# Ledger of designs, part 6: VHH binders against F-box protein 7 (SKIP32)

Target 1, 328 residues: F-box protein 7 (SKIP32), of Arabidopsis thaliana (Mouse-ear cress) (q9xi00)
Amino acid sequence: MTSDALTIPSELESALRLRTVQYFITKRPWLDLYGVHVRPVPPFGSTSRKPHFDPALIHRCLPDELLFEVFARMMPYDLGRASCVCRKWRYTVRNPMFWRNACLKAWQTAGVIENYKILQSKYDGSWRKMWLLRSRVRTDGLYVSRNTYIRAGIAEWKITNPVHIVCYYRYIRFYPSGRFLYKNSSQKLKDVAKYMNFKASKSENLYKGTYTLSMSDDKIEAAVLYPGTRPTVLRIRLRLRGTAIGANNRMDLLSLVTSGVNDEEISSTEEDILGLVEGWEDDETHNPDIPAVSHKRGMTAFVFVPFEEVDESVLNLPPEKMDYYVTG

## First folded at step 19 (VHH; from V3 with T108R)

Design W6
Fold by OpenDDE, fold request of step 22:
Structure W6 (fold): chain B 328 residues (1-328), chain A 123 residues (1-123)
Amino acid sequence: as target 1 above (328 residues)
Amino acid sequence: EVKLVESGGGLVQPGGSLRLSCAASGLTFSSYDMGWYRQTPGKQRDLVADITTGGDTKYGDSVKGRFTISRDNTKNTVYLQMNSLKPEDTAVYYCARGYEEFPDYGWRFYDYWGQGTQVTVSS
C-alpha cells in the first residue's frame, strides 16, 4: 500500500508564502521616493507628450490629479514637509493654488479683496511669499505659557517657613475666524489639548474670546470673558513672533488687564468681546465691584505646540524638570 | 493621576453637624490651594470654602460662621466642618484643587474635582 505522498504543489506553497509575505511587507511606496532623482514632471499642460516614466511606485499608483487633490487638502506645514520628499512633490507644492487657499483661510477676516490687495502691494503677487512673511496666528495647535508663582506654606514641625512653587498654564487656540479659546489650568498640555481640540464644548474653565492681529506691528489684541456672578473681561495684548521666518511660534505677553463688565453689556456682545472693550482704558471698569487691574505677574511668553507634538512636548514635564528657557 | 475623593456626607437634621473629608492623591497636596464647592440640581456650582497653602481661609457668605475648612498636609486631606446645618445647605459637595491665575490679585481657579458627596439636611 504505497502511501501516495500528496505532493503539495510547490506553486501553492510559493503563492501562500507570497501572500503571507505580502501581508507583512506593508508596501511603503513612499520609500521609493528616497534617493531617486526624479526629474521634475513638467507641469500639467506642458506639451511634452513623452510619458515621463516615474519609477516611484506611488506615482504609478496615484494619478497626478489625485496627488494634487491630496496636497490641496494638506495643511501648509505639511506641504512644506511634502516638498522635501522628491522633486515632483516639490514642484507640485509650488502651485500657487495651495498657498492661495492657505492665505485666504489664514487671513479670512480681512476679506478676499483686501487679501488680494495686500498680495499685490506687499508680496509681489506671490501667495507663498505672503504666507511666509505675513504674520499670522497658527491654528494647527496651541499656544502655551507656563507660569509659576511662589506661595507660603504652613509651618510644620520639620519646616518653619515652607514655600511652594505652583505652576499653571495658559492655553490659547486660535481660529482663523478671529475667535479663540482660552484656558487657564494647572493640568498638563497633553490633557488640556484633548479638551481644546476634541471636546471643547465640555471642558470646564474654557473661555471664548475674540482677537485681532495687527497688520503693521504683529500685535494681537484679544479679549475673553470670564462668566459668572461677577463677569470679568480679560484683555490680552500679545506680540507675535517666531524662531524662524514664518514660524509664528512665539507670543510675548505685553499686557493683561482684567476689568468688570456690566451684565447688560455682555448680553449685547456675546460674540465680540474684543469689540466690547475696544477703546477702554487700562484702568477702566464697568462694574464698580470689580476694579480694573493691570497684572504684572504671570507674563510668561507663549510657545506654540502643534497638536501632533502635544504628547511629546517638553511642556508636559513637571516644573522641576522644566528648567528650559525658551529663549526668544 | 490627581484624584480627589470626598467622604462624610449623609443625611442630617437641621441644626446638626457633618464633617466632610477630601482625600487627595497623585499630587503634592501641600503645594495647592484646596476648596469646597457645592451644587444643587440645576444650579451653578458655588464656592463654600477654600484654604490656601498658607492656611488662609475664605468662606461663602451663606456659610460664614457655620462652616470651617481645614487641611492636614500629612494626610493629604482637606476637611469641611459643617455646623448648624440648614435645609439650604443640601447639595452635592465637591472638593477641588485650586491655583491662582493672577497671583498678584489672588484670583483662584479650580480644575481638579472630586466626584462629590451628597449632603442632605432634612427634618
Scores: ipSAE 0.830, ipTM 0.936, lowest interface PAE 0.6, mean pLDDT 85
Fold by ESMFold2, look of step 19:
Structure W6 (fold): chain B 328 residues (1-328), chain A 123 residues (1-123)
Amino acid sequence: as target 1 above (328 residues)
Amino acid sequence: EVKLVESGGGLVQPGGSLRLSCAASGLTFSSYDMGWYRQTPGKQRDLVADITTGGDTKYGDSVKGRFTISRDNTKNTVYLQMNSLKPEDTAVYYCARGYEEFPDYGWRFYDYWGQGTQVTVSS
């Protein structure tokens, strides 16, 4: 049944030539995600055997849940044009129930009562306005920070003082539950993305933790534990921002602090590392063998990459082709 | 993509010597730190030695003075010369490629690993 529900009838192909519908198919193609990818057809008289699409027919073939998932990913301008496609799309764009469900899922850590307070006080009771304008971390991809540093190399026959550029990355994946994953690696985004889940091995420098987002100043506080014989907490402070209103596709790295923890603290707070370090000063350590350090290098801003774009992201380019994001 | 292949392991008598080699295939050998780790069954991997891009070396306490790490960037190879071998040196030895997450702090992470080579020291 799912294959039949996802099949696009031949009369729907002409509907996909609209700029708004074409944007979904080409840039964030949800039909391709379900194994159906149909190209737009030309007007009457085409030698192509592809049928014309009627925009009204696409709503008949798609479950309401899939339509709302598509609309939840649109920017405001695209939503305006989507409401002109057919009556069902206009109805779904106007349906506050779907926007309410999206908001309560996205901000689930605040709870229902607090979200209703924010809705009324800041968004005029409009769940759609809240979804589009309220800051939220993106959970449909990875935030990536590309960092470089310079190291002296080994002198060789033709090079007296060689210098090497080392490139490594910080990867963050947020979940709506308040959990997140952190990985530092010299491996590129396309090679790391498959490991950014809770099933991945700890031996691959993947760390689990919790985070909070402050609505008042868009600050994120997060922490992970580096385990081992010298257990070390990494406290990460970020500021969420975007290249456009509602994009939420950038984060500035405000601080990175490493501090020692003792075994008693670790065993009592195994799952809530952020709660363990709540209220700690930046120079605080609970293991004198591991001094507290506020790090100054490796603090390049994070760029968001949706999961469907990880293989072709410019962040996979070698350093010499991507230096416009790195000062060196 | 970087691939690390260890060789040179085997069976030796106490007091003997072995030379491990790790051939790296890939575009970025000379720009990264290299290291050797070893693992006994049921235990964590333990640092044996590492060497920076500039040739600076570090050794684990139990092998200092007996083992020597070196690298040859023209051959994309890192070596571990192991002298005065003891039964407690018996382990699987892994080659690794790494970098410093915090460059001014010297905290090194390894994110590429070889398949390992067995070294056995028995009397």
Scores: ipSAE 0.561, ipTM 0.820, lowest interface PAE 1.6, mean pLDDT 76
Fold by OpenDDE, fold request of step 22:
Structure W6 (fold): chain B 328 residues (1-328), chain A 123 residues (1-123)
Amino acid sequence: as target 1 above (328 residues)
Amino acid sequence: EVKLVESGGGLVQPGGSLRLSCAASGLTFSSYDMGWYRQTPGKQRDLVADITTGGDTKYGDSVKGRFTISRDNTKNTVYLQMNSLKPEDTAVYYCARGYEEFPDYGWRFYDYWGQGTQVTVSS
């Protein structure tokens, strides 16, 4: 049984193949109608020796090599934004190397070999295509769910049955490693984001968990441990979706289950909470004092907020102003 | 900005009484559950008592029958009456604002804290 060693083409071969990428100038037939010959800006690395005089000062002052290095250090979403700046940048961003690195980082848990297999089998060898079409959790911000509930108040002189609306949030920060941070809080996004962005924050009600994203149905299985005298695992099932292709900026909450965990189990699995609860039924508990509960309230969908947009997010508005907030 | 300021702590003899107060500002006080926690050096914070928006109270087992939590919404203040104090009650007491992550199950969490007030019970 000759194990066909899939020869991972050397990075050099991939770079050499980039030389032959005939940039199909997308003929814009409508531009031909106006006699406007928009000269295609050759992509970075095009062997075209003819110095294309770029009239933009930035391109005169910034060597292509440095531009490349800048882009190589950019986050994928920033690359996307950069592609909207000008034609030169758009073509530069198309360099497979940028997307390769992004993909391998995003799906690092699958391993390099598996990612290459998937690349070839499902995405026609295009890292950019893989990045756009393959589901992934975003790691450049927070997923936020805003939840509200009503509570009875204390009857005062004129109000016999006062009710109060209480708002709280669920915050999730994913990491490519399969780990995530979970926080519940009544605090505003802008305040919580400060704590969740810094690894070392002793923030209260910040929990660590592990998650998996299914390759087949965009479902996320996640588990976090609520520590304390009554250790409880929160099992979270989510469906990842997006408002646009590649956005991955929404998560529907499918289930929330809390279950008791015994102390012995916790000690053995501190790093893989999801593994601990793997195979558990929804009604299963390993602590008789803590029943398994499938929660039916607080099931609001998550919205992704990039860290750069945290301060301006509508989620910072008070509940009274957010009554009509629809998670897009 | 939400601020919680504790007061009323101090030194008391065993069997004595103290009344802690927590003045809240920057929030609609009546809309939030309030709680008292205590912490000793090197240990986790423990719930002493909490009170819901509706006036329902819960107490830690060690303080049941001795401590009473109450609230005055007109003053934006939560109180902890501590009677029959024991040396074991020595701790920093913190006031906190609470909410329920799972309203269907009544799991309360706290995320705004005061600076704390020291209570020392010593002969």
Scores: ipSAE 0.834, ipTM 0.937, lowest interface PAE 0.6, mean pLDDT 85
Fold by ESMFold2, fold request of step 22:
Structure W6 (fold): chain B 328 residues (1-328), chain A 123 residues (1-123)
Amino acid sequence: as target 1 above (328 residues)
Amino acid sequence: EVKLVESGGGLVQPGGSLRLSCAASGLTFSSYDMGWYRQTPGKQRDLVADITTGGDTKYGDSVKGRFTISRDNTKNTVYLQMNSLKPEDTAVYYCARGYEEFPDYGWRFYDYWGQGTQVTVSS
């Protein structure tokens, strides 16, 4: 038997405080199945370890691939700290194949050839640089737009709150495949988040569609089949931005257009709604009974909320806790 | 924390009347649109009636002239007066709260629903 009494570096203790690491360690119960039990080192005595046990819990709880997923969510400052934790973490942060796989997954719709061209022309052949600096939609949470308006000036003598506020939200979840989910609801973020997936059943007001990210990496075109008595497509244009380079945590809403489509068009392209309307002018409609309408209400910017933060987000506060006016 | 509770359902003879009530608890009742839907076994929910915050009403074709929707914003309650009931009106009736994303498009999203109240019209 060889002694495996390992010390945990102080950098690892700091890294264990990150919400993403705590989420993988504590809320991924299948990792407990892989973790096996660790027997404590007895005080003032020899260490006894059997070969099938690993005393370094963090090493066993985060396999290399999962550890990289944690690193891929970190900003550059945190990556610098992570690279100082141990040899394994430094190797993972420096391994260009992990960064290559992340980039090819994130920009998979552009294809391998186009991504290599961008890598060489803009990022000096560095997949890590591309991941950290190139704009991308976040797929590990929801983009949320809170929209409100005030029902003006009606005061009834029996009402204790004379200001009437209507609050509704737009929720967007992007997938790397080019699919996305759209939900328009007055329900709060914490109540909606669990239904923002393709496997949810009976989730009313959840719409499935497709999107593209422009070659400039800051414009998103998206479309969904919108509810109504006649076939209608909601066409959404967004501007991706962030509070810092690489954050990708904000989107401006550039336009919202409803356009009529024919039943024949819907039947022939049910799986690619955006492809059906690609290239249409903002005033274009293929059903003269449904003119194209460019909507101006509810144009507040989207804020990104990672899934691990949905329950604690300030976006769950009721409207009466804040004083504001209709923005659209 | 909006909750909608329906009441007033039951068994009634053809030609009879019932009045359904839906009590709303929550922040702002008077700012939202309200509706009644019904569902028979094996079918989707159908719109019975809706009423805007301003009092404008709309009815499904099968109930027009027989049913009347109304609201009392001081009691946070919406009502459905059902007259001249027919066996075809037998269903679970749900109230719902809604809003419009695009007023000029005219689609109302209903995202708060009550538990439903059974209405049975038989001899």
Scores: ipSAE 0.498, ipTM 0.786, lowest interface PAE 1.8, mean pLDDT 75

## First folded at step 20 (VHH)

Design X4 (from U6 with T108R)
Fold by ESMFold2, look of step 21:
Structure X4 (fold): chain B 328 residues (1-328), chain A 123 residues (1-123)
Amino acid sequence: as target 1 above (328 residues)
Amino acid sequence: EVKLVESGGGLVQPGGSLRLSCAASGGTFSSYDMGWYRQTPGKQRDLVADITTGGDTKYGDSVKGRFTISRDNTKNTVYLQMNSLKPEDTAVYYCARGYEEFPDYGWRFYDYWGQGTQVTVSS
């Protein structure tokens, strides 16, 4: 059982966390986390005009109690970055309470008993090992699939046989609860990200659904409902992977199936769209006016973008400035 | 920011004609599909017509043969010519910009909308 000793309001808590780290470090060391080298600063005799900090002073300036409280409120990604700052921070981040909270949140749908059973049987009782090695969807950003197709243009104007490249995106945001948001749009990532939440009121083509992740093969089963006079379920099958072990920053799109749903079914399924379609074959439809279709185009892999990187992502560039290839 | 502005609505007698226009600004017009939807108060928006970048058209069943959609990429404008109007065509008509999520399926999604223009068909 964890205890929360931090009583500061949440918005000030975030600012204090960032301010505290910046105040005691003259550089931003977690911006360089994967670059490894933390350059030593001269111990004394330096003038105050240069960037100036003492690694031993950092250890002395933050009492362990405050550092624990700061780390307890950090997201797991930030905890990973913090562990590379210095040896004191590394040992502090290895506190099992930090990783326990992250794990129980990330796999909350399995329940507490099952998570402890998996911890003991597969991860030797180490919450940190479980966090780093057990497959999980990222919930601190968006998975983005950029798709293009080519269409013949109207020839009666000043050029003959013109072609157009049409670009649109699939956006997915997962929640630890087993719910997710799906949006398809021609709008860019920076314009979409602020609407990818359950409180958004004016986001066109934003759909809510449920998903599961299989531990044995990293497959995700997900479904959303397209409502309207011809209600349609979209079944999405994905495989989670990463550019490195534990990154969880890529997803391959394995299948994309649309099927008809009748009104009686949709009135009973608001809580669990994936449960509605459990056991359906890929050619199954419950509305003969809407044939089941297994789609073959628009299947580009998803790339994960953390919320903190949304405005700077290359995915915001117009199509004529983009590399159409994203290495996965 | 993409902006769509409809015009050309009004009151017309049954059997009459109207031409709606939709001017687009703030984005690349020629790379996307355009459409017209209509809405009666208390009902969902109905597809009236849409037109692809290449000029392929699709029409709602109730307007097929009576309405014609066209586009002029030089003027960033899409048009809806409405002939043989019926009282059932009375609605607010909306211009929309979209794309195909499933290109082989032919189903278009629209994520930019105009504010609409009223069309009233009565004696």
Scores: ipSAE 0.382, ipTM 0.717, lowest interface PAE 2.8, mean pLDDT 75
Fold by OpenDDE, look of step 21:
Structure X4 (fold): chain B 328 residues (1-328), chain A 123 residues (1-123)
Amino acid sequence: as target 1 above (328 residues)
Amino acid sequence: EVKLVESGGGLVQPGGSLRLSCAASGGTFSSYDMGWYRQTPGKQRDLVADITTGGDTKYGDSVKGRFTISRDNTKNTVYLQMNSLKPEDTAVYYCARGYEEFPDYGWRFYDYWGQGTQVTVSS
């Protein structure tokens, strides 16, 4: 049984060793008309690097090598923000190494080899391009949907048919590992966000599940198990989209299906609920007491809220101050 | 912040009666379902009674006919009238606020809880 040693393509090896960055200079001929000659700052590792005096104190005090190390530890979205600070940072951030790491982490479930293939075939070998254009769930915050339904109230002497609008939220936190946390709550985002982690064992109505993101159509398949005397799987189909390129900050809810599962099935697949229901029809149930139900209500789209913006989010406003429109 | 505060618990003799109250503060009380749960040490929390926004009630099997849940939206308070109390009713009683994720399916979730009030039924 000859262990077919997967030969890492030479290109992949070269990419993994890349400390030097080739960059394209965007020509701005209109600036020349005004006598403004902006010299590009070569990124770290460039062979064309000439000593340049930078008047900024941060650049005088912080060696380039340390700056690089700082960037290497930054989250991709922070790198994006950093690129807006100055030209030096902009070009430094363009180093493929940063984006390679980000991409490999984001799509780690596909494996290194597959990611390389996709990089070459679809994104012209540019990790940054892949990061921007390839759909991915964001992991630096929460996807939140606001849901409302109408309920009858108790008749009082002055009000014969009172109606109440009930508001609750769905929270999803994705992880690169293919796992996600699901929570429904009437609690505010700022309160829920603190407990949306796998260590939060005491959090009520927090469910663990698994998800997959399709490579072709930006669809997410997700499943969670609702615990209880009647084990029920919630199957969630989502479509990932963005308000801007690379944002991935919206999810449309395509379907919600609850299905019964038997106890034997649950015991065998505690960690992979999605795998358990793989291939199931929408009307399929494995518990005769729990019919499969495709839900048509509560199909509000999700909006992404970064952890850094959780406290300031409009989603923390009381329902009375919220309009029915959720910006999608 | 939504807070639920239980009151009315205590020691009562078998056959006696107690009335628990839960006062809710913060949020819109009338828009949410309310429930009473009870828990004994080492056991799971069990539903005693719940009441919907519309006034529909559900009771645990062990308390049917003896307990009555009601709500006063003007006072933001839910009540549990407990009659014919038995030693088996001894537990910490918790008030909870809830909603339905799937209204058509009838699944209720509770996400706010009181601190609980001790009810002890003993001779």
Scores: ipSAE 0.812, ipTM 0.928, lowest interface PAE 0.7, mean pLDDT 85

